# Designs tried in a protein design chat: VH-VL binders against q9vjs7. Part 13

Target 1, 121 residues: q9vjs7
Amino acid sequence: LRYSQGTGDENCETLKSEIHLIKEEFDELGRMQRTCNADVIVNKCEGLCNSQVQPSVITPTGFLKECYCCRESFLKEKVITLTHCYDPDGTRLTSPEMGSMDIRLREPTECKCFKCGDFTR

## First folded at step 4 (VH-VL)

Design v1 (framework fv_tezepelumab)
Fold by ESMFold2-Fast, scan of step 4:
Structure v1 (fold): chain C 121 residues (1-121), chain A 125 residues (1-125), chain B 108 residues (1-108)
Amino acid sequence: as target 1 above (121 residues)
Amino acid sequence: QMQLVESGGGVVQPGRSLRLSCAASGFTFSSYGMHWVRQAPGKGLEWVAVISYDGSNKHYADSVKGRFTITRDNSKNTLNLQMNSLRAEDTAVYYCARETYYDFVWGSYEDFDYWGQGTMVTVSS
Amino acid sequence: SYVLTQPPSVSVAPGQTARITCGGNNIGSKSVHWYQQKPGQAPVLVVYYDSDRPSWIPERFSGSNSGNTATLTISRGEAGDEADYYCQVWDSSSDHYVFGGGTKLTVL
């Protein structure tokens, strides 16, 4: 996958978003043990990438167009602690072992414009 | 309760086809990448195929590429594996397994946090 | 293609610590997950992302990963720990999921 990078007119950036994340935990028999949630800040790529247009003798318009999409160039694992845990009956869990849940999340640390594959705008 | 229930296994002759299904319940199926993992009698685990949460990306082990097709139907909470041109070495218990995917990030998790009980496929003449 | 190497078997006395290794080229740069499989049963995730553990898995199970070796450590071994253990990684260069050959743990 090829990409364009570094022109000042491109608007492809890493943006922080606050989301409500819920994780359900199950035991080895598939029974729900707890549900944990938290409002967390995650990164996402947002923006527009320039399409390239170049002269072509094989197209009816005389131009060949390429489309670029704003996507993650690097992902990083982030450990997030979900601080609001509840048992299956909806009772708040407060013990050190059950009152919070660490989860692993992959988020972009860098966003760049990549060719959109074989798809055009 | 979360469940993954495989079906469609059986005894089949070499060169024939078989279709496996995995019915999911008790979780939001459409949020998770799904895998098929197999285990030949007395042997270890071998990854077979993966399909992304929305069905847009698929990858296959080299041993099955071109013969097996993984699909999913999120409206029915079902994962499928179409197995064509079966060979004796495809004899195995086939497990349906899920990986964690959060629709809030661009990526899926790499671990198989829940597995079905498996369905036996025997390819013999 | 990427290969994970595990010893075929490991034995431990009751109450002692078992260590099961998973060898791979630069495996410390990957995330390693561990599964327990008892006869006739589906695998169960016991350690994920090198060292994290599901809350229902006893604290006796732990993991580490650095350099060319990842290790599953089972402290105070007990008869119920007898099983086959598999390590697993995602190989980004091939977009393949790779399992080790498995290690049979016997508690003598």
Scores: ipSAE 0.012, ipTM 0.593, lowest interface PAE 8.3, mean pLDDT 81

Design v10 (framework fv_tezepelumab)
Fold by ESMFold2-Fast, scan of step 4:
Structure v10 (fold): chain C 121 residues (1-121), chain A 125 residues (1-125), chain B 108 residues (1-108)
Amino acid sequence: as target 1 above (121 residues)
Amino acid sequence: QMQLVESGGGVVQPGRSLRLSCAASGFTFSSYGMHWVRQAPGKGLEWVAVISYDGSNKHYADSVKGRFTITRDNSKNTLNLQMNSLRAEDTAVYYCARETYYDYLWGSYRDFDYWGQGTMVTVSS
Amino acid sequence: SYVLTQPPSVSVAPGQTARITCGGNNIGSKSVHWYQQKPGQAPVLVVYYDSDRPSWIPERFSGSNSGNTATLTISRGEAGDEADYYCQVWDSSSDHYVFGGGTKLTVL
């Protein structure tokens, strides 16, 4: 392509991030059944998006602030298995039904700059 | 055993203030986002406010914005709601609720996996 | 302000399947959570992330979410399922948490 556009000072991208997930499971009476954890690499949106301020007669400050945030434009579902499960006494659980916990997580596969919402003040 | 116990409810006149508290136990309070959700007598659930696990982020429903302030004290495992300029339409049972862990779909916190028993606030003249 | 709409009431015969809908603009792009509330009690999470269940919730409870409608399905309805059911989403544009108006399920 002959045509090329610069990104200016905006930089919104999908990055890999390692997170530590801990999930505590309770029964219907609020008694702890187990705690499961894992370190997982997931995608996240990270970057800088430009903001703008415009004169406004409807705001107390006389200005309407419009902010642009780096957000998910496309998501995919991912199933993560937490394999480090412990009972309330701290004993490692190894049975098929209690030794692991599957959780669903949605992660971004594409990120773009979108309007962040209304910041009128 | 996990517990969320609300307190501070009562009968107050319009225009006055009231402070609600929620005492948490049986889980790592400092790791969870916390919410206040209310329910007027015979009506549905209405979200009121949220505070992030470290207290750095807060959001409010439009109906209470500018009047209510949500705070937390992680050293004491307590969540608070300061309610100013109370109106008759603020009459409700106020629940303290815990948010589940992080979800990358449109933000960090989403559902309420555990709720307190609620405390009744009546605003009448 | 994002709005979720639920039917005020749904009736089901014992042993039959109840379906409770939650309508919202493009709700299929959001994560929907469902709560059960019995008289005088606090709400209880029964379905989260559209279709997942807490381990202690019976398999009879399931959920789906696509387009403009999310649905909570309760198979083999029991008298103990009588309650108000609420759907809930997080609206990213406002950073608000939104509940539906609630549906009273009657098992007759």
Scores: ipSAE 0.111, ipTM 0.692, lowest interface PAE 5.9, mean pLDDT 83

Design v11 (framework fv_tezepelumab)
Fold by ESMFold2-Fast, scan of step 4:
Structure v11 (fold): chain C 121 residues (1-121), chain A 125 residues (1-125), chain B 108 residues (1-108)
Amino acid sequence: as target 1 above (121 residues)
Amino acid sequence: QMQLVESGGGVVQPGRSLRLSCAASGFTFSKYGMHWVRQAPGKGLEWVAVISYDGSNKHYADSVKGRFTITRDNSKNTLNLQMNSLRAEDTAVYYCARETIYDYVWGSYEDFDYWGQGTMVTVSS
Amino acid sequence: SYVLTQPPSVSVAPGQTARITCGGNNIGDKYVHWYQQKPGQAPVLVVYYDSDRPSWIPERFSGSNSGNTATLTISRGEAGDEADYYCQVWDSSSDHYVFGGGTKLTVL
């Protein structure tokens, strides 16, 4: 009833974050055509993961220290609309074709602790 | 005006090393993921490597993994490709290209919206 | 590894519609991007995320993607459209970016 339970050693979860996205559009000569931006809510992985120390024959110290990072285990596609578009002179674009830009992002729907580095998700 | 300018290409013998650089200007380099893409003479485009905006995440094509290393220096707006153990089949024009990745959303964009002019690497005896 | 297949060449008469295909297993479940490359020049993005265009690319460039085939459509073909065209996807299983072999478009 009033007894405390032990908590997990790791805390890796999917959190919502508000980010400011900017995408600049350039032609083949490197000249800016428009800049679009918006504040949008996306998921991110955040948390702490344990480090492990194991006996090893391949290290000079005889121990292998493994690092664990909180990373995405599953990604979901999300379409985001950038609603504030401007021409190179800083004039707001309002037409249906030019006044907004859709971009497709991948965001985490599940986060887990994986070994740090390019060998794991 | 945005620019991506590759340099460091040249003629090298098989088994040697070469370091390519890409100098970025006209945009906030530290906010973007960057790629290397190559093209052998008379052949198609082949993706080589990617590095995230902060340098924490990297991926390589199987043909170059273990031989090539992609790095970046955000303080200098520079992307680098260290190429070791070069082979004849690495002969190509090497392009640097921009992919937008913002904050903590990996894989934010899949397209390469801007490309440099390329630098030629020739591996010959 | 994932493979994209393009025809090596396509010809179109001026003013006619060219269609360049990009074949891949269940490619309709992926997003396809298209690049134009003229001789001696860097590639230029012409269509992205199946059907969107950079604002400076003419509206006669369009794209579609379903099943096992994505298509780049260039209506009212012009001499200035002569180029190599490449399709590209991101393959989630390998975390690799994959290009098709390229299609040379010739305007008669």
Scores: ipSAE 0.371, ipTM 0.736, lowest interface PAE 2.8, mean pLDDT 84

Design v12 (framework fv_tezepelumab)
Fold by ESMFold2-Fast, scan of step 4:
Structure v12 (fold): chain C 121 residues (1-121), chain A 125 residues (1-125), chain B 108 residues (1-108)
Amino acid sequence: as target 1 above (121 residues)
Amino acid sequence: QMQLVESGGGVVQPGRSLRLSCAASGFTFSKYGMHWVRQAPGKGLEWVAVISYDGSNKHYADSVKGRFTITRDNSKNTLNLQMNSLRAEDTAVYYCARESYYDYVWGSYEPFDYWGQGTMVTVSS
Amino acid sequence: SYVLTQPPSVSVAPGQTARITCGGNNIGDKYVHWYQQKPGQAPVLVVYYDSDRPSWIPERFSGSNSGNTATLTISRGEAGDEADYYCQVWDSSSDHYVFGGGTKLTVL
């Protein structure tokens, strides 16, 4: 028939977000070498996912609520450059070697609704 | 100089509780995710628990879920592990360890760049 | 429950190259970190994100990761390299970090 199998009221999507990243670099003795930061654009998952309610004999209300969360379904590696590096005295570093720091980040390229995990314990 | 110093270990009987602490210094503690990792005598490393920089997210190994609780106090630069219902198989050296990244963690794949020296927990009758 | 498999021991002669493997289903799609642990000491990060090194770790330490096997390579082996080595990944399906069982490296 004309009945759709899809869930039309879910809205889980990949959005661009500007975040502020800071990384402190230390030597093997735990002494600070530099601090680098940058504002970078990354992908994030954001949206509303439907929750389901089922009868349950173990809950006081007689129902078990199952929540769905908007999470990454596929991740892609991205190299992010931290462009503002400072020595321990707060002086900006400008050399090619010390003036920037590359870090790796995995960011979502696809987001979907999955059953929520237990994040409280 | 950065330091991570564990304390609170000892000898306890099965079914009892212990609270481990990790005192952090020499870095901005409130900006880093923290972990507990354990190692039974003569055995390998086993990841136990993680807590995000702001305490909003926590994850536990299946072997300790429901018995252990990880917390942090950013005002005191302290990481804690409350261990309840201890079993003989919980006998291990417990290390606290720092994630290498400070704030944003998409997918939480960061290595543990600094570790404390560990504190011994022995669960025996 | 994701599992990482390491050989229990590897031996290398001084000056030769040691290779320590870490096996896992599609581990090449994950980021692998490696830790060195000497007797009575806490672990030390030696290789991270498959092939990067902390600045204080010698260049003779390197890593690779593809398919079902990640490898830690230690060239020009020295007595000071004797230790247990552990690989580690984040498993997103369980939201857990997983360690391999460890490999004891002996230099003889």
Scores: ipSAE 0.164, ipTM 0.699, lowest interface PAE 4.8, mean pLDDT 83

Design v13 (framework fv_tezepelumab)
Fold by ESMFold2-Fast, scan of step 4:
Formats: structure tokens, C-alpha cells, sequence
Structure v13 (fold): chain C 121 residues (1-121), chain A 126 residues (1-126), chain B 108 residues (1-108)
């Protein structure tokens, strides 16, 4: 509850995270054909990055705020097989053609502190 | 049936503002990243902005950064683009488009654009 | 800023194979997506992640990507394939999506 200056080390790292991936497939008329899912371990960027505030005569607050976010600096391709496929009625699909779906995912291999995409924050 | 419908285009004077909207239907809007892409008359496609499925990540083309703001309202299945300080160079058909991924819990997902609206024309002239 | 280079036009005879290139520095390390746009219409995704196709896109459409060049290949060209074709990548260093300048395909 006290006003204080931000003090602390930057800590931006690549961590493993288990996520539940879902992909819906639609036909050429936009009707759902199937939904496939799987629990997958992927890398994510997580951590703290310092924000900098400088005096400014052009901003209403008198300060220019720069925000830094922990995000991916390099991405790597990963092919994932979604093994739990269901038709629109919720029936499990087991055929070789419809029972699984390969998707390509990009995951971070390196994370760094970069200026956030939205300058005004 | 999946569809995206843009609205809000029109003729506007330089320096003024305009707000575009995109109504999504036929898919779970709250789970997909969304884009705005524009095309000037007789020219190619130019990416404008992206917003993640939950609104936490946004990126803008250098030509519009600081002037345009992308937002979404997942409760209404609507994507918006607030365009301020418009210039003649912003004259284009503006498309909204959906990311190829069904995003779930992890960050921004910069990918392909699999579903496109029909576009709305923005003309910046005197 | 990352730049994608496409030839402005490509011509193909009916039944022959058209190849549309997309040049970029180390583009083989990126995923390339391809879009077809007919006059007065919105773009349509035809190839994504270098070589995959949406289920409704004919097998005549294929893609490849290695080194500094990605290629969209349209076999057995048909009049209905006449359109502008755009390649597209995401550039992680700039957080930008980049489109090529487009290639007009004519079937003569």
C-alpha cells in the first residue's frame, strides 16, 4: 500500500507449460466437420521486465512511459498430433483419416525483454 | 456458417477519425486472434494490426502505430479499429480476418488468415 | 524491415504448371502462407505453413519453402486460376506480418 520505486532484477525466461490445444475443422461452406484436441507441453515466455519513466514536456502527465514485456526472440517449429477428435455430435472419431490431426505450432526457444507492442500503456 | 462482416467505412477528411467494426459469427470468436488488413485501390495487401484472442497482445504496422487502435469485445463477437489522424495514404478497402489457430491460454499467435470479410472502403479526401 | 519479393506477373498455358516465387532473406526459416484474390473479392487462403492446404483447395495447389525462396505451384492451370497471388510471413524480429507485392497470374 506504499508508494515505492520499482526495484528488482529483470527475469525473462523460457518455461515449459502444459496447455490444452483445440482445433476446429470446417468444410468449404463453413460448417464444422470435427474438433480435435490434446494436452501438449509447449514453451512460453514468462517473467518481469523493467518499465522506464522519463520526464516529458509533450505528454499530459509530464512523463513518457516505456513498457517492456517478456516475449519471444526466437521461435521454433514443432509438429503436434491432436489425438482426440470428435464429430459435431460429440462422437469420438477413430479412423486413420479423421481420428487424429497434425498441426504445426511455433514455440519460443529464447525470450527477452522487448518494448511492448502498444506504446501507450 | 463462419462469416465476418465489416462496417463503418466511408469518406472522411484528412485529420479526422473513423471507427470500423467487424461482426463475427459461426465460430467461437473469443478463441481466435484477429487482424485488420488493407488494400489501396489497385495496390497490394498491407497488414495493419493484430489482437490476440483475449485482447492482451496487440501489434501494429509502423505506418499506423500511434494513430490506430485495435480492440475487441468477446461478449458481442465484435472486432473494432479506431482510426485517428487519417491521411490520404490510409485510403483503402479494410478487411478483417481470422487467425488460423484456435487459441487457448498462450499469448499472441501470429499465423495465417483463414477467414476474411468482404471489406469496407475508407476514402480520405477533401 | 523484412521484404518479400514476387514477380509482378506470370503467364501459363491451360493445362500447364505455373510457379510463383516469393523471395526473402532466409525465408526457409519462416512459415509462408499464400492467398488468391480475384477482382472485387476478398483474398482466399490457398496454402499455409509452406505446404499445407485447406481441405477445399484442390491438390493442384502446392507449396515449398527453402533457403531464400518460397514457391507456390499450380499444376494443370485453368482459367479459374486467374487471380492475384500474395505470399505472407510473420517476422518475429519486428512483430510484423509482411505481404509480398503480389503476382498476377494469367492463363492464356
Amino acid sequence: as target 1 above (121 residues)
Amino acid sequence: QMQLVESGGGVVQPGRSLRLSCAASGFTFSKYGMHWVRQAPGKGLEWVAVISYDGSNKHYADSVKGRFTITRDNSKNTLNLQMNSLRAEDTAVYYCARDTYYDYVWGSYPDAFDIWGQGTMVTVSS
Amino acid sequence: SYVLTQPPSVSVAPGQTARITCGGNNIGDKYVHWYQQKPGQAPVLVVYYDSDRPSWIPERFSGSNSGNTATLTISRGEAGDEADYYCQVWDSSSDHYVFGGGTKLTVL
Scores: ipSAE 0.006, ipTM 0.575, lowest interface PAE 10.3, mean pLDDT 81

Design v14 (framework fv_tezepelumab)
Fold by ESMFold2-Fast, scan of step 4:
Structure v14 (fold): chain C 121 residues (1-121), chain A 124 residues (1-124), chain B 108 residues (1-108)
Amino acid sequence: as target 1 above (121 residues)
Amino acid sequence: QMQLVESGGGVVQPGRSLRLSCAASGFTFSKYGMHWVRQAPGKGLEWVAVISYDGSNKHYADSVKGRFTITRDNSKNTLNLQMNSLRAEDTAVYYCARDYYDYVWGSYEYFDYWGQGTMVTVSS
Amino acid sequence: SYVLTQPPSVSVAPGQTARITCGGNNIGDKYVHWYQQKPGQAPVLVVYYDSDRPSWIPERFSGSNSGNTATLTISRGEAGDEADYYCQVWDSSSDHYVFGGGTKLTVL
């Protein structure tokens, strides 16, 4: 990863967002065991990273352009408990072992402008 | 049961076209990104193409860019790979694979389930 | 283009620890995922996000990733572990998914 030299107009920050998570659980043979969901508060990176455009005598267009994307610079693991679990028939599961599902999410603790891939351009 | 079943493989001559399909069942197909990954006989895994959950984003390996087209039909739970201008180097088992989607990142990163594969042989 | 380098083969005695490396420039800044492929079978995810495991994969499988080398560690090696192992990353600069060349693990 490359870190950009920021401009004063860049706005790349860590924001909290409420998302609806749904996780389908399968066994090793691909048989569906349950579907669990919950509304969860998570961090995300959001903002604008300005592209650098400068005159160039080397390039065919007369300019050099580099693109930067707002991405995570540090990650934190977070354990989320999905409390609404259902079997394959849509019946609510309430047992201690099946009625909730812990999942691990990685969320950003810091966001910065890094160089983007070709797809972003 | 979750299943990914590839079909459409076979023996074709160089320069011809072939269309592979992957039928998905037992999970919510429309929520997952999908990949094609190939493996030449006795060789390693080579990523071929990816398509986002809604079909809006696609990426291809440099070796197939311009010749292969990845598409999906969420109403039919199918993933497709249209292969044009086939070369001997395209001879491989082609796997359909499901991508893990991280809501926090909004990104796809690894292949959590794979189909059994379908053999494509390009020979004269 | 980004390249992952794996040794072609690794041998381990039964009950001993196997270590399979995956080399890449600043690979420690990426997430590494590992797949096991037995002859005639499709690949199976064994480690993801450097060190996490699917629930059906035994805890003797573990991973690490730092600097220029990621490592898959298989403790208490068993005959059933014989397979080809592949590392994989997503390369953000190219938006490509990159596999290593694979390592054949032999338990002798």
Scores: ipSAE 0.139, ipTM 0.700, lowest interface PAE 5.3, mean pLDDT 83

Design v15 (framework fv_tezepelumab)
Fold by ESMFold2-Fast, scan of step 4:
Structure v15 (fold): chain C 121 residues (1-121), chain A 124 residues (1-124), chain B 108 residues (1-108)
Amino acid sequence: as target 1 above (121 residues)
Amino acid sequence: QMQLVESGGGVVQPGRSLRLSCAASGFTFSKYGMHWVRQAPGKGLEWVAVISYDGSNKHYADSVKGRFTITRDNSKNTLNLQMNSLRAEDTAVYYCARGYYDYVWGSYDAFDIWGQGTMVTVSS
Amino acid sequence: SYVLTQPPSVSVAPGQTARITCGGNNIGDKYVHWYQQKPGQAPVLVVYYDSDRPSWIPERFSGSNSGNTATLTISRGEAGDEADYYCQVWDSSSDHYVFGGGTKLTVL
């Protein structure tokens, strides 16, 4: 029964999303060695963050208006195996060395509302 | 072979315009974000602009915002930079670069492929 | 207005380890990439995402990133490593990619 003071609405959470990953591997001269792909589940930040309007002596309008966006506050590295590898001619690679590619992907483990600055991929 | 080749540089007077182009080959251009990075003579690297893989999102350095426009044509594998209202401080070698990433949702690009650069000189 | 601070120059003796620092507020919470630039040439990516290395870059190049300092480490330094080195991050608060001022590495 304790009264708890709220921090305001924060509908910013970590959600799972299925994506199709494609990675091309090239040598130092830019010659393609292979292309690998897989469907994987990764975390992303999703949600709405409320804009704030605060009194301010710093701004010409007398108010500081800020737009907040849901962004990652902590990232964790995740190793993902791309299981569908192909040579430059489109032939599937099946050897233990070339038939799969491990990549390191960073994903959010915590999301919070920060000032807007998202780049869409 | 993966390549980026810039063109369009030259000598222009202050207040005029130039359009730079970057031709990409040897990789799937439409899957990568692309950047312009410049370097004034004897100075360090300065990021200029980025465009997302599909052209839907763009960001600019404060020094060029409102004057420069980044665009791309995925059907021609070409990146462009329209530079308006040029100033002496815009004098630099301009590089195009590919944004390589291991984080699919963010703007955490490393620049793994660079062009040779094209020189822009703004002088009266 | 995020700022990356690098020493203007670093010297290393042949065969010794060079360390180039990149200072930034809470830079350990960001991904740091490192570039090598030789005179008259375009930059070359040598370390990405703090500690990963492109397959064509020698194992002598490595990186770390923690707290307020990221470090590029070049072991067994050789004359061919002489270049300017730049660190780079994305700053989400400003929507900007930011480069450090660069460090000139001299192998003496």
Scores: ipSAE 0.014, ipTM 0.651, lowest interface PAE 7.4, mean pLDDT 83

Design v16 (framework fv_tezepelumab)
Fold by ESMFold2-Fast, scan of step 4:
Structure v16 (fold): chain C 121 residues (1-121), chain A 125 residues (1-125), chain B 108 residues (1-108)
Amino acid sequence: as target 1 above (121 residues)
Amino acid sequence: QMQLVESGGGVVQPGRSLRLSCAASGFTFSKYGMHWVRQAPGKGLEWVAVISYDGSNKHYADSVKGRFTITRDNSKNTLNLQMNSLRAEDTAVYYCARETVYKYVWGSYEDFDYWGQGTMVTVSS
Amino acid sequence: SYVLTQPPSVSVAPGQTARITCGGNNIGDKYVHWYQQKPGQAPVLVVYYDSDRPSWIPERFSGSNSGNTATLTISRGEAGDEADYYCQVWDSSSDHYVFGGGTKLTVL
């Protein structure tokens, strides 16, 4: 069923969010070749899980690892196309290969309460 | 361009100290966790220490805890590793590396980690 | 402490697919990163967060992670892929990063 051992209320769900994405591309010498951006709708997990949270300086999340966090239980890979590309001088790029950039993103399709953990979370 | 440059390595006797530094440029240093990873000659990668983006959280490998101290100065874009009570087993190339960003944190312009060229530390009698 | 197990070596013929495994207890609940290291060089990130790839890494590199095994897949192997490959995770129970022992990939 669920990894959480909650005994109280929980509200952990997958929500849609509109965000502005920007990505810079560099050549083999580290020089910027283009910057691409787009406004896109993506899923994220949001909510509260039944847990006793205590602030901690020694954990990467700022909380003890015994807490429960609303996080993805199933991930879907999505390709996002950034449709507004510009060269380093700010000129719009229009060629089929340079005028857009595909980036890969993992987003939740299901969210559940799990024990908190992952340094980068 | 993004760049990490390590310095401070050298040959030192057992029981002595060394301070390694890593100068970062080409990205917003204060947004990323940083780590030190070492590699003994002919051996695999071994994680040494990590420090959070704001310096508030630090973690160490068991083999170095109590002897090594990781610090950072976000105003100078520098990462440091103070190595005390050095042992022969600490002999390795030490790499400075930027931690990989979690994909659910949107709005980041950087999508990869990066490693410096490394600095050699030799502990020999 | 958490342990990641990799085969010490994998061989592949040119043009064929190489698969490098990284075994760990419930590793599918963690995010796995993969690094390539050529002799005398610093490691290079080739796959991160299980299956994502830096834009300058060829599409031949891909990753998966489920259950107790994560896998780095290198399609259409070529001589330039010869290197040591390392998997890495963050283990929240110990607050440690863990590297696998490394796998040497040889292309016939």
Scores: ipSAE 0.000, ipTM 0.520, lowest interface PAE 14.6, mean pLDDT 79

